# Ledger of designs, part 37: miniprotein binders against Protein PET54 (PET54)

Target 1, 293 residues: Protein PET54 (PET54), of Saccharomyces cerevisiae (p10834)
Amino acid sequence: MKASSKAIKLVLDHLKSTGRVLGSVESGNSATISEKTASVNKQQQLQEKKPSVLQYRSYNPYLVKEDFLSILPENLYKKRGQFTNELDFQLMKVRDPKYFQFKDQYYLFFNDYNSLTEYIKLTKHSRINKIRVKMTPLAQPLPTLLTKLQRYSKNLYNAFRSSEQYFEGLNEKVDVSGEFTTNQLRSILDSVEEIENKSVLVWNIPTKLRSHDILNYFWFYNIRSSFKIYWDDEMKRNLRFISFENSHDAYRFKRNYHGLLAKELLTLSEKGDAADYSLEMDDSKILIEHLSE
Short names: E, the ipSAE of ESMFold2; O, the ipSAE of OpenDDE; V2, 0.75 times the mean of E and O plus 0.25 times the DockQ between their complexes.

## First folded at step 19 (miniprotein)

Design K1 (from G3 with Q19M; at its last fold request DockQ between E and O 0.54; V2 from the best seeds 0.66)
Fold by OpenDDE base, look of step 19:
Structure K1 (fold): chain B 293 residues (1-293), chain A 102 residues (1-102)
Amino acid sequence: as target 1 above (293 residues)
Amino acid sequence: SDEVRRLLERARFLLYYAMWLIRFAEELADQGDYETAIELFNEALEILEKALDLLDQARKKAEELGDPSLAEKIRDEMKEARERLELAEERIQRAEQKLKEK
């Protein structure tokens, strides 16, 4: 099985495995369990699991785990690639589950609240890319975060398959029936990473290039799927998803076309009749995000 | 309402696009193309203003519908849009200063 099919299977198997654990609550009718046990269970339920997730707001979409490690005292005199992580956290870039856009946020997942608290303490006066670190414990319940991540993973997987699967899958409920584990998070992130490495978001591809024409136009790329996610006809802007069979093509696609004028892209296709392009769309820059970046 | 949903979806789309313009303008400014960077930052400002207007329309409509919880969520999105306007303005001022130093 190609590596791609394994990652895809892991996403699907995870999405399926989370669905099973809401097993049969046996409707056991046993009425009479005494008032005293209700008070102890209320106190245990109200131990709101102290947040083990740290939120970092940043407009920089290119932060990596190493940027968050570099600010630890243990790494102060180390070079990139030599950083240690005694607190063991996972980094997640926060993307919109539907449009895949970066949401100007990162999450750091710690194993426990003590590790999170220690990280805050150690980094309180640090700077990432000259910006003072301002991290806050995530106020959102972990199930809500998991639901968003599962939605993102599902929608990205569907988009990577086809336009039809993407749009159909948007309305499907995501069942979040599993306990959130760090291993499950890792498995989702690892499985998404392979798809992200093969996927780009593209602004301002000329509307004259229909989704089926894009494969022919970009014949030198192994495009797997291409479609408009969103468009605004008044602003003459559109967002497209393009997936590739390999990450090298995704990288090359960004490198070759990011920052080009839309009109420059059209002139590469059309030999002769450059005639009837509405001037206003043509001055728009093609902006390409590689989802792994 | 479907109207509020459409307004919010359009506003969010514009916010995402404006942020991409800002990022690309920053890349150009880092390359020393401050003129084109300023143009793109100004385009981003205009788009962010349009996004704020759409959010305000959505807020007013949510209030008219008697959904104060939705109106509050939209006010939070409007705050985030204003923070992006301030970012773009700061970037313009920085690029203009660097252009004068050339």
Scores: ipSAE 0.747, ipTM 0.894, lowest interface PAE 0.7, mean pLDDT 83
Fold by ESMFold2, look of step 20:
Structure K1 (fold): chain B 293 residues (1-293), chain A 102 residues (1-102)
Amino acid sequence: as target 1 above (293 residues)
Amino acid sequence: SDEVRRLLERARFLLYYAMWLIRFAEELADQGDYETAIELFNEALEILEKALDLLDQARKKAEELGDPSLAEKIRDEMKEARERLELAEERIQRAEQKLKEK
């Protein structure tokens, strides 16, 4: 049951991040404010350095940090002081800045190149989903990466506000001055995560349902914004961005509607005649991505 | 250049959709619904073939405009799209075999 295993792992990772489950050691836990300020000073100085970046290609959009930690030798992630922070990294799912779609790859950001090379060495014989891992240092220059990240962050923030801001902002320049540091990276990732938690991408909501109709149909959800990002008239397929005032609504929206027939949504509307709507729609399915998953 | 950009934008949109069809089909196959999974994989093939056609049109236009670096980038995208098509074909064959084993 491969799908069941993925879903269970994702739920467990969410529980670990919110409940602080025993047996997990996140860098955030070890970096919480404590009596030892000398360790914090060293971490802050490292955060001003340029990050070293590994690229991992995968069609699986549900990988989480634990998936990349669990392929390290067992003794490196046990609860011991040794090696706890040496191989710490930040995981980023790579998304298209315009469509917010997963690009079949992840970046692992290390504080320095030695940590990156050690991770490659330790994982060269490891497998994720029974596929031997192939970790590759990113060939892309850091300024180019920063530009893409800033573009993604700005477009997502604009979409969260309104369709007008999203479309007007697509071609606005982003300020990419100075150097890309670990501290800047963390700031961008934190900002994006808050919005991603409250947002979904939805394929194939019938185009007859205008944004007002969607708000009325889904009135039990606190929808903040909803609009079509793109549509293809010939193939009759579309992509819609929907954001919510809270992350629980985004999660349950996907849970409740992912995989439904698009025409089924028309029969649930207040004024639909089922026979009339079925003649106008093919059997396309609603496909939903929660951006935080 | 504007025509090439529009062709590439549309092709990339379809490539993203095809991957979601493949992922959802894999979810259904993992649940044992091979019949629906095969239908979705076949839809992904149709979408991928359309995306490849759009990429090929964009590549030809880039060559006509004398932009060989852009044409090479488009060829790389076409290679990626063909890999996704091969993935879908493999998954169809696997799902069909599992239906027979029932």
Scores: ipSAE 0.769, ipTM 0.903, lowest interface PAE 0.8, mean pLDDT 78
ESMFold2, look of step 19: ipSAE 0.751; ipTM 0.895
ESMFold2 (binder alone), look of step 19: mean pLDDT 88; pTM 0.867
ESMFold2 (binder alone), look of step 20: mean pLDDT 88; pTM 0.867
OpenDDE base, look of step 20: ipSAE 0.739; ipTM 0.890
ESMFold2, fold request of step 21: ipSAE 0.732, 0.755, 0.753; ipTM 0.885, 0.897, 0.897
ESMFold2 (binder alone), fold request of step 21: mean pLDDT 88, 88, 88; pTM 0.871, 0.865, 0.872
OpenDDE base, fold request of step 21: ipSAE 0.650, 0.648, 0.650; ipTM 0.861, 0.861, 0.861

Design K2 (from J1 with Q19L; at its last look DockQ between E and O 0.67; V2 from the best seeds 0.71)
Fold by ESMFold2, look of step 19:
Structure K2 (fold): chain B 293 residues (1-293), chain A 102 residues (1-102)
Amino acid sequence: as target 1 above (293 residues)
Amino acid sequence: SDEVRRLLERARFLLYYALWLIRFAEELADQGDYEEAIRLFNEALEILEKALDLLDQARKKAEELGDPSLAEKIRDEMKEARERLELAEERIQRAEQKLKEK
């Protein structure tokens, strides 16, 4: 078990990332270096502030940052660039750490509480998709949130690599290092976005299709990892994680197969006679979620 | 509590699937495919009913173990699941009404 070694390496990588600017001297001009150092230090100090978190509950998993910016009053919306530092936030779609499923909510991470309260005030009477906005400050402690985010990130990273790493990693201790800062948040969000762009969740691929059958039938795709996350024998439903070497393959995989009858995929894969699988399967559909959507 | 954990995990899996069925059915209804949308909404209803049964079993086991705090949290999850069941029923009625108007 090498959980402690991985945790220490991850912390060291984070420290190097945040401290790299301080270790570089490119010019002998003290005035120029002083100005760059002061500017970099100010930006670094802003990135190390603890975020204030606003929760928005929504059934719609397809909301993007613009949806939350467009509900600001028109005079402030037209001047978004001028108020970026005051009303700037990072949007996060909340997903289950184990199944990667959308949890009907979004978090908005503001640099400070005043920005959060101003956003609530300005959007109090606004609507998204005809539903009155109800924004509430997050009740859970920030360390609890960071732990959930790190667990999600670790599970997704492991799933991207292999079935074995995913299942072994479910019980590994997650090392939550340092304070929950905007810099740490941005790092986590950037790393998961890269993997989410290359990953899909697929409901109801027929259980007769083993991993080698999937690789053989989908040879046109550069599949990196494919395995069942969960299955239910009584209801005859399953969830599969599939990752690709690039985001285009994830996109076209969904485009080509979303909504297909599961029985029809079995026929297309030449895995069985139509009479056989029609007796064993209902008319379930293959449903595909591209994680970056 | 290992059995309660397994019941809850299975129920949550089914709840995720039911929500995806509802989302896809709504996409089909928006495209005018009301018959298929109704079929998927009805599947979501069946899945939600099973998830509620599993949650109720988990709640009873939590009470047998003398953990009323866990049982109350499970009741909250059951309330959320019932709200989704009512949503699916409402969507079926709306889709059936729109189908009749064709």
Scores: ipSAE 0.732, ipTM 0.887, lowest interface PAE 0.9, mean pLDDT 78
Fold by OpenDDE base, look of step 19:
Structure K2 (fold): chain B 293 residues (1-293), chain A 102 residues (1-102)
Amino acid sequence: as target 1 above (293 residues)
Amino acid sequence: SDEVRRLLERARFLLYYALWLIRFAEELADQGDYEEAIRLFNEALEILEKALDLLDQARKKAEELGDPSLAEKIRDEMKEARERLELAEERIQRAEQKLKEK
């Protein structure tokens, strides 16, 4: 089984495993009066679990876990690759679940609130890329965050398969049933990373190139799926998803076409009837995001 | 309403595009292509202004529909869009200064 098939299976198996409806508690009739008092206290012990998630806002889309480790006092004199992580956190880049765009945010998931508090204490005066670190405990309930992550993972998985599965899957409810574990988070992130490594977002591909024409036009690339996610006809802008069978093709695609004028892309295909296409094509640049970046 | 949803989707799309223009203009400025960077920052400003207008239209319609919670969410999105506009303006000023130093 190709590596992509395993990641895909892990995401599916995770999405299926979280869908375990806790069984129908049989409506057993009869049990009597007295224990009304103890039940009220258990509902209040949905103690607002102190947030174990740190939010970092940044316009830099290229931050990695090492950037957040580098600011720890224990790592001050270490080189990249030698950083220790005694507090054990997972980094998540926040992307839009539908459009896959970076949302200028990172989340650091800690095992507990004490680890989060210690990280804040240790990093309070630190800087990431010359910017003063300002991290805040995430005020959003963890279930809401998990629902967004599961939606992102599902939508990305569907997009990686086909346009049809992407658009159909957008309307499907994501049920977040069960306890969220750090291991489940890690498994989702690892599974998404493999798809992200093979996927690009592309702005301003000429509208004349239909999704099927893209496969033929880019015949040197092993493209798996290609479709428009969104478009604005008034602004003449469009966003496309392109997935590849391998990460090397995704990387090469970005390297070769990022920053090109949309009109220059069309002239590369047409040996012959170049004349009629010239007038209306927007001087827009092709902008490519590799989702693993 | 479907109209509020359409306005929000379009505004968010424009916001995402403007951000990509800003990022690419920063890459050009880092390469020393300040003229093209300034051009793209200005395009990003125009797009951000249009996105803000669409968000304001969506906000007004949410208020007219009696959904103050939605109107508040849209105000938060408008605040974020304004912070990005200010960032782009700062980048233009920096690029213009660098262009004068060259």
Scores: ipSAE 0.713, ipTM 0.885, lowest interface PAE 0.7, mean pLDDT 83
ESMFold2 (binder alone), look of step 19: mean pLDDT 88; pTM 0.864

Design K3 (from J2 with K50R; at its last look DockQ between E and O 0.60; V2 from the best seeds 0.72)
Fold by OpenDDE base, look of step 19:
Structure K3 (fold): chain B 293 residues (1-293), chain A 102 residues (1-102)
Amino acid sequence: as target 1 above (293 residues)
Amino acid sequence: SDEVRRLLERARFLLYYAMWLIRFAEELADQGDYEEAIRLFNEALEILERALDLLDQARKKAEELGDPSLAEKIRDEMKEARERLELAEERIQRAEQKLKEK
């Protein structure tokens, strides 16, 4: 209760000190017209840059730019790989900046609002993977989106280096300095793509496998970093980040272990003490997300 | 509060896991393993219900703290969690229908 009252009081005290009650149009002199026109032009220049970002909600994490191109009328009779993009947009998969999880959303970044509007018109009745397209202009300010993207990029870069750098960097402020350019967006996305190609998220790796034990257990993979991002001891679930020196190992790791029982993973390592592991580990599946997919 | 934050982090973690279970169960159903798909969809439902409970606890605590803006954000997250629950239920019904057709 007390903190909100102080902020309101400061605003009220500032309004009282300036003597201008918001409702009194004092008919003051000719100089105010130029300041009103400048303030209206600054408020018109603060015309919320019409959103050039389109939001698409989907539970499908595997959509690519081609899926969004395929629904354009110009591409209706073209094969995949022959799609044209006259509207020139960048696709971004929305991931959680901390946990790297897909957030059931994609963003399409257009160069301008007219291109966005044209894309909406052209795709209004289209379907992506049998689902009716429902896209909406992003209501969030672009700086807020960019702050999240920069935080995702920085956290992913830190995770790719080490657990220590990841956890230390989580509390760092991301300075969004400068005008956002399409080139900066592209540069961030390209820089993330390389790391994403080498990185997996893994659910339900046995908790008995420490980060060091994982490196030894998976000695045939060139693992760069491995650590627990989050765990729930009550639900016996955990999320790990594993990065590799190459994308081929990341792909192979997913292919080999995705969908295995967590208990089956333990039995592959230990010749001897298989008995003691059986009681605690739930029949949980190892689920692996390759971040580039 | 630290408690509201912990409840929200835990709920979000469970929501992410439930969505991965749903996706994997969909892959199994697409392979024709409807029995295992239904089992995993049901596990996802239980996890989503637990996530909703944690979000409701967080909401109540945000209201008690006098943060209605946080309580509203949590209500939005609860809506999204319910939409995922409905998704899992629809997937179970489809898998059960396909299992009967087999």
Scores: ipSAE 0.775, ipTM 0.907, lowest interface PAE 0.6, mean pLDDT 83
Fold by ESMFold2, look of step 19:
Structure K3 (fold): chain B 293 residues (1-293), chain A 102 residues (1-102)
Amino acid sequence: as target 1 above (293 residues)
Amino acid sequence: SDEVRRLLERARFLLYYAMWLIRFAEELADQGDYEEAIRLFNEALEILERALDLLDQARKKAEELGDPSLAEKIRDEMKEARERLELAEERIQRAEQKLKEK
């Protein structure tokens, strides 16, 4: 079954609603900076003595930039007009560099400390999804923040290409000898967004289905890479990375298979060992995260 | 130590899985499928209890090695895992109440 035009419209509408808006805005601004990178980096170092990062902890992985904008006093901005660029921020969803899993937190990157302080003041009594917000400023970005983000980006890029590159690169040293800059953040977030849009994480695809079997069964998806990241033998649970050549295939894969009983996937595979279904397989569900969601 | 690292990796993997069980169970409860939601919340509890056991083993090993900074970090992870347990238990109670109203 190929995606219908209705399914394509749903994928496009979903992509427009994603919280990673940074890529589009950053692309317009970053093209003029590359020629003066060394001078700009030194000037930014001299200017960035104050904290510029807020942390927000949440179990909800689906928050978007609008969720953080909507808690600002709207009448205050209506009197001043549109939102100023000084209060605009870049939103980052924090993920595990190895397993790509959401780490129950977001970072908000502000241009300067004053914008960060004003945001805290204006949102102190606000709620997101009926939960009182508690925005925690970081005194300064930790030295490990950029390193972890670069590890995430490298591991994700490698996974997008092949299992061999992912596993070979997993423990490679990521050397960050420079200082943390806004340009480095924007560049990393741009690159990960493009790949995240085309990637899913899948719990509990039966390990009996080898990567070849998965490609054969899902021939109507344009799968780029598929491999098991981790397996726990005691609990009989696994995590698989699957990437696609386009984002609507990632979306419709989740829509079609999220919540399916894992053993039902074996019966749907239409391969010669459909009768080989193991009675030892438990009733685990296939759970799918689209990385852009 | 290498053993502490392995225990922590397993525990974190299980913690990630448990959260996805909870999220999916919440989706089912929102759709009115309370029996299946309760089953999945209970599976999440089992996974979380195993993850807590692994974290406790890692904490004890860190204390034996004389690394109190690592032991404190593990205690923080255990506290977060316990909060997820309490979340799942609360959701089971709500789903059971909804079944009675049915």
Scores: ipSAE 0.758, ipTM 0.901, lowest interface PAE 0.8, mean pLDDT 76
ESMFold2 (binder alone), look of step 19: mean pLDDT 88; pTM 0.869

Design K4 (from J2 with F24Y; at its last look DockQ between E and O 0.54; V2 from the best seeds 0.70)
Fold by OpenDDE base, look of step 19:
Structure K4 (fold): chain B 293 residues (1-293), chain A 102 residues (1-102)
Amino acid sequence: as target 1 above (293 residues)
Amino acid sequence: SDEVRRLLERARFLLYYAMWLIRYAEELADQGDYEEAIRLFNEALEILEKALDLLDQARKKAEELGDPSLAEKIRDEMKEARERLELAEERIQRAEQKLKEK
């Protein structure tokens, strides 16, 4: 079984395992009234677990964990690849769960609030890519964040399979019934990374190229799935998802077509009747995001 | 309402596209193609203005529907769209300065 099938299975098994319906233990009858009052007050002090997630806003979509490690005092004189991480955090790039677009945000997941506060203290005056670091504890509840991550993971997995599975899966509820662990987060992130490495988002592919025409046009690429996520006919803009059987094809696809005029892509397909297509296509460029970048 | 939802979806799509134009224009500016970068930054500004208009329409309709919580969320999205507009303007000014230095 190829590595790809294992990661996909891990995402599915995780999505299935979080769906453990706690069986309704039939609460039997009769036990006495009195001690109920003291236990209710302990449950409402679900002490808002101090946020262990740090939010960083940035328009740079290409930040990696090493960029956040590089600003630690312990790493000031180290080269990339020699960075230490005593505070142990996971980095997550925030993407839209439906459109897979970068949302100008990163999350740093710490094991505890003390590690988060130490990281803030150590980095308070630091800069990432000449920009002053301004990080804030995440104000949103962790379950809301996890629901978004699980939805992203599910939608990406469905998109990687087919258009049909993507569109059908958009309306499905994501049940976050499980206790969130750092290991579960890591497992989800690792599982999406493998799909992201094989997936691109493409702006402005000519609307005349239908999904089947794209497979034929790009016959040199092992395309797994290709479909329009969104389109605006008034603005003549569209967003397409394309997945590949391997990451090398995804990389090559970006390298070969990113920045090309959409009209140039049509002229490469048409041997013959080039005349009629020239007028209506906007001077739009094909813009390609590799989801792992 | 379905109309507010459609306006928000369209505005968000335009915001995502504008950010892609900005990123690609930055790549061109880094390559020294300041003229084409400025053109694409200006296109991104026009798209951001259209996105802001759609968000304002959605806000007004949310207020008319008596959903002040939705109207507030849309105001936050409008703030983020304005921050992107200011980014594009800053990038234009920087590219124009670099073009004059060349």
Scores: ipSAE 0.758, ipTM 0.901, lowest interface PAE 0.6, mean pLDDT 83
Fold by ESMFold2, look of step 19:
Structure K4 (fold): chain B 293 residues (1-293), chain A 102 residues (1-102)
Amino acid sequence: as target 1 above (293 residues)
Amino acid sequence: SDEVRRLLERARFLLYYAMWLIRYAEELADQGDYEEAIRLFNEALEILEKALDLLDQARKKAEELGDPSLAEKIRDEMKEARERLELAEERIQRAEQKLKEK
C-alpha cells in the first residue's frame, strides 16, 4: 500500500546511510569512520525520542497549530526567532479509528516532558475562542495511543481503496513494532493527511441511494469511493465515507452540499421521484465533514 | 458482552451525530437563522436523550455481568453526553433571547 511503501523507504534511507559509512573504509584511519558512525547514531537517538503528550478537550473541530501557538506569551511564539524547538510540538486532531469522527480532543506531542510542563504553565490562564484552556498530560500509555493511531491510519487507507477493504480490515490486528517515536508519529500524520485532504464524512444521504447512484448524481466530482460506514435502522440516520481523486473536489463538495435537505437528493433520484417518497422522509439535513478541516 | 458492545456502538454513533447537529445549528445561529437553529438544537436534544438511554442500558447490563470497570467507563460517557445536552440547552436559550431582541 502507498503508506507502507513510504515508511519502508524512510527505513531503507537510514540503512543506506549507515551502510555506506560502514562499508566504505579505505586504508585510512578506522577511528575516523567509527567517530562518524557514532555521530550518526547520536542524531538517530534524537530522532527516536518518545513524545510527551498533552490532551486538550474541545468541541471545536477546526483548531489548528496556530491556535495553540497564539496563546503563548507573544515573545515566545514569534514566527521567527522563537525558541520553537524548546516548546515546539506536533498537533493531532483525535478521531475515532472506525468512524473517523472527531472525538472532541486534540493531542500535543512535545519532544520532552520539560517542554510539556512549561507549555502547561505558560498557557494555564489563556483562552482559545474565549474558552479557558485546560491542558492535561495524557494518562493512557503511549503503546495504546500508537495502536489507535495505526488502526486509524489503516482503516482510513482501506476506506480510501474500497468498502470491502475497510470492512474486512476492521478486525485485522495492527502490527505495531518498536517504540512510539517522533519519527513514527510524523510519518503516520503525513501519510493520513494526504488521504484526509481527499475525504469527507457525510451524514444523512438517503439510504435508498446506493454507491453507484451517488457516483451518477455527483458525476462532476471525481469520486474515488463512496459507501455507508454506519447506519441506524431505528433512528434512520447514516454516515457515509466519500473520497475524491483530489482535495479541491472534497472542499467544494462540502461547500456546495453542507446543510442541504436530504429529501431533495431523493426527489432527484429514480428511487424517490414520486411525491409520496418525499413525504416519507423527515427533514434531515446533509451534514459534511472534510477530514482535513 | 455482545449486547453491551452493540449498545455502546449505537450510542457513540448518535453522540457523533448530535454534535454535528449542534455545530450546524451554531452556524445557522451565526447567520441569524435562529428559528432553524433552535429546531436543530432540539433535534440534537432528542438524539442525545436516546444516546443516554442506550448508555444507561449498557451500564445496567455491565453491572449485571459483574464488570464494574466497564460500568464506570460508561458512566463517564454518560457524563460527557449530559454535558452535550447542557450545551444544546444553553444554545437554545441564547438563540431564543436573540429572537426576542429582534
Scores: ipSAE 0.772, ipTM 0.904, lowest interface PAE 0.8, mean pLDDT 78
ESMFold2 (binder alone), look of step 19: mean pLDDT 88; pTM 0.868
ESMFold2, look of step 20: ipSAE 0.747; ipTM 0.892
ESMFold2 (binder alone), look of step 20: mean pLDDT 88; pTM 0.874
OpenDDE base, look of step 20: ipSAE 0.756; ipTM 0.899

